# VH-VL binders against Mitochondrial Rho GTPase 3 (MIRO3): the designs that were tried, part 2

Target 1, 175 residues: Mitochondrial Rho GTPase 3 (MIRO3), of Arabidopsis thaliana (Mouse-ear cress) (q9ma88r425to599)
Amino acid sequence: RKVVQCFVFGPKNAGKSALLNQFIGRSYDDDSNNNNGSTDEHYAVNMVKEPGVISDTDKTLVLKEVRIKDDGFMLSKEALAACDVAIFIYDSSDEYSWNRAVDMLAEVATIAKDSGYVFPCLMVAAKTDLDPFPVAIQESTRVTQDIGIDAPIPISSKLGDVSNLFRKILTAAEN

## First folded at step 10 (VH-VL)

Design e2 (from d6 with heavy chain S53R, light chain K31Y)
Fold by ESMFold2, look of step 10:
Structure e2 (fold): chain C 175 residues (1-175), chain A 116 residues (1-116), chain B 107 residues (1-107)
Amino acid sequence: as target 1 above (175 residues)
Amino acid sequence: EVQLVESGGGLVQPGGSLRLSCAASGFTFSSHYVHWVRQAPGKGLEWLGVIYRGGSTDYGNEFTSRFTISRDNAKNSLYLQMNSLRAEDTAVYYCARRYDYGFDYWGQGTMVTVSS
Amino acid sequence: EIVLTQSPATLSLSPGERATLSCRASQSIRYYIHWYQQKPGQAPRLLIKRASQSISGIPARFSGSGSGTDFTLTISSLEPEDFAVYYCQQYYNWPYTFGGGTKVEIK
């Protein structure tokens, strides 16, 4: 696929907007849907070169930030048909953030199963730049293993370290 | 209002088994961790274990072989199966809701006495 | 397993005095420690999170400090309801462990 649609889930303050801002380019859509209130739709678009991949196979990656409300998210289930890969970002220093991300994954997985949508899901541990936190690392490793997805991909608040995440997103989308 | 209610405690013989229950209400149980912690009479607190949201478990060092933790999200309940009970297992058993990797709500506890 | 050693085991003080409770970890746990109060006949109550952060509903006289291996809970001016047992708990690495407790008693 020449254009990869990546939906970005995660609780408030987990780092969704910072990730999109770091990924060069963004688009606004005035006619986006909102469940409860007025917000601008947030997108980031860029080309990503995969190592060893010739220019004809360069990919355009679109990161679509999914906004959330108390017990759900501001995205119709029909819009998930466009999703090539879902990522779930959480603040690795914050247990509430971790739990909310797992809740969102469970909700998206249920909707996808019931609707016949098939796309990979990745967990992203943001704000890992301080120290390893063994309790959180072991918990997330066991939970992701139990669910059958890869262990969370760490990214730090030092913004230059996220290029590997974009490559992993593209690799996952090729499944 | 967040509530946790332990039940199933009582007097059991050494070598016996007992199953404790923790009924949760006032919060979304499936999105939270609830742990088991015990306190022997006149002693400090001892963490027993956790069941992760995906179903795997970890236990305190001495509990792996005899205790098993399970949960039923449909019933908002956490369970502790205790086998091969010994006198040193005599304690108040608490379930405690996790908050910031600590515990913000505790049940009242249920007393388990292991004696012949 | 990370061992938390609390001292003193018993602290005998009068109302209005300052209480200083120590918790020492067997290895660095940075700030991954919580403090609890347990009154007679009750379950523990969370007092201080992350070594020094306040909890809504907990009186301002309770404060925590420290990092690495040495941690302190301070009660600036003891009130009658503060005579209880206090526990520290580390959450840096599995398994979770608690200190042995410090009993703060009158006189």
Scores: ipSAE 0.648, ipTM 0.847, lowest interface PAE 1.0, mean pLDDT 84
Fold by OpenDDE, look of step 10:
Structure e2 (fold): chain C 175 residues (1-175), chain A 116 residues (1-116), chain B 107 residues (1-107)
Amino acid sequence: as target 1 above (175 residues)
Amino acid sequence: EVQLVESGGGLVQPGGSLRLSCAASGFTFSSHYVHWVRQAPGKGLEWLGVIYRGGSTDYGNEFTSRFTISRDNAKNSLYLQMNSLRAEDTAVYYCARRYDYGFDYWGQGTMVTVSS
Amino acid sequence: EIVLTQSPATLSLSPGERATLSCRASQSIRYYIHWYQQKPGQAPRLLIKRASQSISGIPARFSGSGSGTDFTLTISSLEPEDFAVYYCQQYYNWPYTFGGGTKVEIK
């Protein structure tokens, strides 16, 4: 498959919109600034290239932000069928953000299971520029181990440090 | 109303074992990290350990070999298994809920006395 | 482990006076420290979060300040119900540790 669909989950202010903007080459913008209460889905499309490799077989990655309302996901079960990989982004400096992201992961996993969908899930630790403290990092690692997924991928959209995330997403989708 | 209630305390001989329980109510127990903290008579607070939502645990270095924390989310219960008890383990034992990295709710505590 | 040293061990004051309690960490913990109040025969109560953040239901006369290694809890004007033991607690690194406590007693 040349096109990979990545569903982006996460609580408010986790940096979802900032990640999408950065993916398409836009300047850094805080996720809070883009939360206008719109019900519209946000997505970003770009090609992911291997560094130093010129290839005509580059894959297209689609990042689709999934909005979650208080009563559940706006995304239908049927729409989840299009998910090749799911990422759960959270503010690495905020325990509430982390807990919500984990809860979202559990919920999505349940829905997927009930619907017979199988896709990899990745945790993304955003806003690492805020310097999360050791306990938070260790806890996140332990929690991901407990649920059988990889440790969170650290990124900082503010610093432009999102290197390797998109490649990791594609790699996950291929496995 | 959030409530934590410890039980299982009492008198035990040195070298003995005791299992404490903490019953939680008024909140989603499975969504919280819960901790054990003790306080010897007339002394300060001492952190014993934590249990994660998924069941992983971390302990103070001096307690890892003798104490075991466990939980039953279905029963909204937290447990502390204490083995090889010593006189210095005499204390009130508290269970505490962590929220936003703070212990925002505590039980009333249960007294454990280790004496020959 | 990170050692928290509280001073003074005992603070004798009268109602209406200002209380200043200190907590020093053996290493920098940024602002990852809480303050608790404990009255006789009761469990501790969370008083201040993350060095300086207020807790709902706690009177405004309580405030926290500091960063790095030196932290302060201030009671602007002591009320009779404020005479208790106060503990600082760090959550920067495992294991969690408490200070030795400061007893605020009536003069």
Scores: ipSAE 0.816, ipTM 0.928, lowest interface PAE 0.5, mean pLDDT 92

## First folded at step 12 (VH-VL; from e2 with heavy chain R97K, light chain Y32W)

Design g5
Fold by OpenDDE, look of step 12:
Structure g5 (fold): chain C 175 residues (1-175), chain A 116 residues (1-116), chain B 107 residues (1-107)
Amino acid sequence: as target 1 above (175 residues)
Amino acid sequence: EVQLVESGGGLVQPGGSLRLSCAASGFTFSSHYVHWVRQAPGKGLEWLGVIYRGGSTDYGNEFTSRFTISRDNAKNSLYLQMNSLRAEDTAVYYCAKRYDYGFDYWGQGTMVTVSS
Amino acid sequence: EIVLTQSPATLSLSPGERATLSCRASQSIRYWIHWYQQKPGQAPRLLIKRASQSISGIPARFSGSGSGTDFTLTISSLEPEDFAVYYCQQYYNWPYTFGGGTKVEIK
């Protein structure tokens, strides 16, 4: 499979838009400044190249941002069928962001299960350019272990530190 | 309004056991970390442990063998099982709601007295 | 565990005076520390978060400062209701720990 659809979930100011922009080579932009309240669908498409490998093995990754309303996701149950992998991005420095992301994961997992959809889920710890502290990292690891997913992937869009995320997304989709 | 109400405290003999309860209301209990903190008479605050949303727990080092924290999300309740109680366990026990990795709401506390 | 040392243990002041409370950590904890106020017979109340951030409903006379190992809670002008015990608490790492407290009493 050459095209992978990744659904991007996360609370406001988690860095979703910044991630998408970075994926397509746009300048850093925080979610707080980008299309807050917009009903427009946001997606980013780009090729993910493997280092040292010829272009025939390149995969197309589609990042689709899922908008959230107070009453739920702006995504139909049927639309979730197209999801190959889901990522849940949160501000690693914000407890609220973390909790909301976990809640979203639980909700999406439930919907997927009820609908018979199976796809891997990844947590993405964004804004790692902010001060980390051990208890937050430990908690995130423990929580992800408890729910049977991998530890959160740390990234910083501000610093351009996203090098491994897209590969990990593709890898997850293949497994 | 957020409320936490502890209960179950009382007088117990050394070596005895006691189970404390904390009834939560005014917030989504299942979505929050909750803690136990105690305070001996005339002394400072001592963190006992935390229970995660999913049920995992962390304890102070000295409490891991004797104390067990549990929760019932359906009942919006937090529990502290205390075994092999000692005189030094005499304290007011507080349940507290987590906020920014601290505590924004506390119960009124329940007094536990361990005495022969 | 991270040890928090508060000083002084007791601070005797008069209403209207400035109170300066110290909390020192045994290692650097950045600004991952909260301050609490506890009045007699009551549960603690969150006063300052993350070393220096204000809490809604807390009077502006309360302020926090510091980073690393040394932290300060300041009450610019003591009110009668401010006489209480104040605790610092770190959440940098497990286990959570509190300082020994500073009692602010009326002179």
Scores: ipSAE 0.710, ipTM 0.875, lowest interface PAE 0.7, mean pLDDT 92
Fold by ESMFold2, look of step 12:
Structure g5 (fold): chain C 175 residues (1-175), chain A 116 residues (1-116), chain B 107 residues (1-107)
Amino acid sequence: as target 1 above (175 residues)
Amino acid sequence: EVQLVESGGGLVQPGGSLRLSCAASGFTFSSHYVHWVRQAPGKGLEWLGVIYRGGSTDYGNEFTSRFTISRDNAKNSLYLQMNSLRAEDTAVYYCAKRYDYGFDYWGQGTMVTVSS
Amino acid sequence: EIVLTQSPATLSLSPGERATLSCRASQSIRYWIHWYQQKPGQAPRLLIKRASQSISGIPARFSGSGSGTDFTLTISSLEPEDFAVYYCQQYYNWPYTFGGGTKVEIK
């Protein structure tokens, strides 16, 4: 697959828009294309490459921000048919943000199962501070293990770590 | 209105077993954490354990072998199975709803007395 | 496990006085600590979250401060209903632990 559609779920103020902004402004080689995107867009598009590797396996990654409504999220059941990977971003310091992300994952997984859609789901821990928060880390590890998905991927201040998220999204889309 | 109601306390002999229940209402139980915390008469608070939303558990160090936490989302209920009870387990047992990794709502507690 | 040491064990004061309650952690827990008030015969009440953040419905006379290992709960002017036991609770690492409590009583 040359274009990967990644749906970005998460509660308000979890960091969805910031992630899309970082994706538009983050490229680690000059061949990457910054398509016209902004913080007010529902989508961000860019090419993703492994650092230091030149390959014909480059992929276009589309991040589609899913907006929140009062009773869930603004996304039709039919729109999920286009999803190649779902990510669920939460504020790692905020229990409400964490719980809402888990709720959204459960809701999306139910819709996908009932509709016959198959795509991987990833949890993304945003707004991490410099020191570990062991309670939150252990809880998220336990819950993701119980659900059968990988432990949350942290987004830190380091640019390489954010690029690793985008590569993990592409890897998940391929199996 | 958030409510937590503990039940199942009483007098038990040393070495006995008891199952406590916590009935929850006024919030989406399946989306929240409720922990067990106890308080011996005239003493401080002691955390017992948690059951995660996916069903796994963590306990205070002293309780991993004798106590088991479970939940039933259909009944909005949390349970504490206590085995091999000792006199030092005499306490009021609270269930407490988690908020910002602490506890914003507590039940009234149920008294467990372990005595011959 | 992380030990929280509260001092003094008992604080005898008169209404209108300022109360200063200490909680000291056995290791750095940054600001991952809450304070609770417990009146006789009642369950604890959440008073201050994250060392210093206010809780809706809690009187403004209650404030918290500190980070790392040393934390303080301050009651700027004691009211009759403030005579109770106060607990700190860390949630930095499992298992959760509480301090031993500070009883604020009428002098």
Scores: ipSAE 0.652, ipTM 0.839, lowest interface PAE 1.1, mean pLDDT 84
Fold by ESMFold2, last read:
Structure g5 (fold): chain C 175 residues (1-175), chain A 116 residues (1-116), chain B 107 residues (1-107)
Amino acid sequence: as target 1 above (175 residues)
Amino acid sequence: EVQLVESGGGLVQPGGSLRLSCAASGFTFSSHYVHWVRQAPGKGLEWLGVIYRGGSTDYGNEFTSRFTISRDNAKNSLYLQMNSLRAEDTAVYYCAKRYDYGFDYWGQGTMVTVSS
Amino acid sequence: EIVLTQSPATLSLSPGERATLSCRASQSIRYWIHWYQQKPGQAPRLLIKRASQSISGIPARFSGSGSGTDFTLTISSLEPEDFAVYYCQQYYNWPYTFGGGTKVEIK
């Protein structure tokens, strides 16, 4: 695959917009007309490279931020058909944020199953440079194991952690 | 209103087994972690273990071989299977609802007495 | 595992007095600690979370402080209903542990 569409879910203030801004690429907001609801689309597009490797096989990664409304996601069900990878970002210092992200994953998984969509899901632990502790890591690992996905991928304000996430997203899209 | 009600306690001989139940209401049981905590008569609190929303468990180090926590989300129920019981297992057993890595709601407890 | 040592084991006071309860951890747990109250014949009740954060429905006379290894629960002016046992609980590292408790009793 040359273009990978990654949908970015997560509760408010978990770090969705910050992740898109750190991607160091084109960012824009776009709207769709809909009389029954609002859909906001925020994208970041860039190429992802391996460090120290020169290759014309670099991939284009599109991060689409999914915004939250009072009653579910600001994303149509048919738009989910374009998803190659879903990620669910949470604030690692906040158990409520974690619980909301797991609930969102369960909801998206149900919609995808009912619609026949198949794509990998990843959990992303944001703000891991803020007050990490071992119990939180162990318990989130148990929960992700039960779901059948990888343990949460930590990210922080450090550049290397964020770049590694983008490569993991591309790898998940290829499985 | 959140409620947790333990049952199944009683007198049991050393080496015996007992299964405790905890009936939950007033919250979405299937999306919550639930814990077992015990208290020997006149003594302090001792954490036994947790069951996560997906059914996996973790235990205090001394309980991993003899105690098993399970859940039935259709019945909003939590269970504690205790095997190879010893006199030191004599205690009130509480189920507790997880909140911010602590326990905001507890049941009334059920008494287990291990003696011959 | 992390040991929490509460002192004193018993605190004998009169209504209206200030109670100061100590909880000491065997290693730094930063502020990953909760406090509970247990009245006779009842289950524990969560009083203070994260060392010092208040909980809705808990009287303002209860406050918590400390970080690292040394933590304090303060009851500014004891009421008759405050004579109970108080426990600290850490959740920094596995497994969860409780302190041995401090009984606050009528002098």
Scores: ipSAE 0.684, ipTM 0.855, lowest interface PAE 1.1, mean pLDDT 84
Fold by OpenDDE, fold request of step 26:
Parts: sequence; structure tokens; C-alpha cells
Structure g5 (fold): chain C 175 residues (1-175), chain A 116 residues (1-116), chain B 107 residues (1-107)
Amino acid sequence: as target 1 above (175 residues)
Amino acid sequence: EVQLVESGGGLVQPGGSLRLSCAASGFTFSSHYVHWVRQAPGKGLEWLGVIYRGGSTDYGNEFTSRFTISRDNAKNSLYLQMNSLRAEDTAVYYCAKRYDYGFDYWGQGTMVTVSS
Amino acid sequence: EIVLTQSPATLSLSPGERATLSCRASQSIRYWIHWYQQKPGQAPRLLIKRASQSISGIPARFSGSGSGTDFTLTISSLEPEDFAVYYCQQYYNWPYTFGGGTKVEIK
């Protein structure tokens, strides 16, 4: 298929909105400045080009930010059926953010399982410009290993360092 | 209210074994890292090890061969199995809840005395 | 392992005086260090996080500073209840390590 739906999960201030903005070429803006409590759906659409590959093979990636409120996700179980790949973004410098993201992963996985949905899950370690330290990195690797998913993908929206994230998302969706 | 309560301490002979327990309440135990820290009489704090949510563990180098940390999330319980105990293992043993890679809540501790 | 050296081992002061406690790391740990207070017969309590960040419920007279290898805990004006042992703890790398502690005692 030519269109891939990626659901973006993560706690507040994890960098979800910043990632979406960067995906469509907007200037960096921290989630702390953009979180106005809106219940509106946020999404970003763009083409992901594969290096050295002809343009007709390019795929469209849709990043859909899933908002969360106190009582859970602002997403119906049925809406999750459209998910081709789920990413869980967290602030790599904040243990609370990490733990919350892991909790979200577990919750989404449970919902998916109960509903018969199958899609890959990726952890995304955001704000790496804040300098992750060995214990945090090692723990994240260990936890993802225990869960059976790949190690977190490090990114920095502030530095414009999202490198291979979007290609990895597409690759995951194809597997 | 968050509470941690250690138990299982007592007098044991050198070479003996002891299993400590820590009962947790007031928070989602299964969603947290929990650590063991000990303190010899009149001495400082010494980190023993940590157990992850999924059951993985890390230890201080000197404890890997003799100590084992485990957990039962269904029982909100943390355990420390200590084997081949030595006199220098005499200490108050604390379980501690993880917070920002430190510890925000501690138990009252349980005293372990290793003596012939 | 990372060694934390606290100094002085004992600090004798009177109520109302300023206390300055040092913690030095054997290598740079940036700001990934916490401070704890332990009163006699009690478990430690978290006092300062990340070298300088305050903890809710802790009196404002406690403050932390430093980065890299040198860290300081300051008590601006000692209260009677502040006479205790203070520990620094790093979480930069495994294994976790504590300093040897500084005992603040009444002069």
C-alpha cells in the first residue's frame, strides 16, 4: 500500500507535536508551548523518500497524534483498527515520561490484542539534546528487550535530528 | 499513602541463608522499579540492586553471586534472597521505591545480624 | 564504579549557622545526583534531586548546587531538626553509589 497510518502516542511534553511539525517542515516548537488542551485531532501527512529509489515507490506517511486525557486515550477501539504502526514517544531525559510511555504501550497492546489488531510498536526517545546518561539508556534497552520490541530510536526535534525515524516507521509497517 | 514494609530479618549464622520481604502499598507496584539498600551499624548506605518492572535485575558487583532480587507483582511484594551470609552482611536492609532514578519512599528497614 | 567522596566526615555547628557539605565524584556525572537526609533511627529521605532541584515538602533552607564532579548541599540556617547524616547518591552509571555521608552534629 502507498499510505501508512502511524499513531503517535506519548505523555505530555514528550515532543509529539514537535515531531509532527518537523515532519511537515515546520519550525521547531516545544510541546509545552503548543499544549492548549485542545481536543482536536492532530495529524501530519508527508511523503517519505527512499534514498536511491525512484519516486514512484515513495510512500505517504500519516502521523496521527493520539491525545490523552485523565481517564485515558481520546481514541476509540475501532479507530485503532486503522493503525499500521504505533510509536511511543517520550522525553529521554525524564524518567516519568519514559515510564508513562511504557504504560501507554502496555495499554495499547492490551486493547489491540483484545480487538484482534496487529501492528508493530516502536519506542522513540526524544529530546536527546538534553544528554541521556548510561543508566537511562541501558534501562530503556533492557525494558524494550523484555517487551520484545526494538530499542528506542533516539531523536532530537530541536536539533532537527530525526534522521531515519520516518523510514524506520515505514519499514516496520511493511514487515 | 505509599508504604513499604520490610520483614524477614533476624539472627543467622555465617554461611547461612535468609530471605527478606518487602510489602508495598499505596502505589501501582508493578509499574515501578524497586531497589534494595543496606546500612551496616554506624556506617553509610550501600546499594544492593534493582529489579525492573519486567523482572530483570542489576546488582552491585559484590552481590551478584550471593544475592537474588525477585518480585511478585500480584502480591505487591519484593524479595531479597541472601546466601552464604558473612559477618559483614550485618546491616539494616531497606527496600526503596524508585523516583527520578533515586528513592522517594523507603521502608523502615529490617535488621539482619550474621554472627556465630 | 563511580566513587563519591563526601567532606567533611563530620560538621559541628550551632543552630542558626550555615552548613556547607561537599560531594565529589570520581568522574563527571553532570547533574545526575541526589541528596538524602537521614535522622537517627529513621530511613533516609530524599532532600534534593538532580543536584539542585527542590523537593516538595522540603524546607527552603536546603539547597543544592554543582555540576560535573563537585556538588554542594547547603543549609542556610540550621534548625535543631537538621542535625543528621546527609548522603549524596549518583545514578549516572551502574552500580548506584552513595557517598560516605556527612554527619552534621551540634557543636
Scores: ipSAE 0.875, ipTM 0.954, lowest interface PAE 0.4, mean pLDDT 92

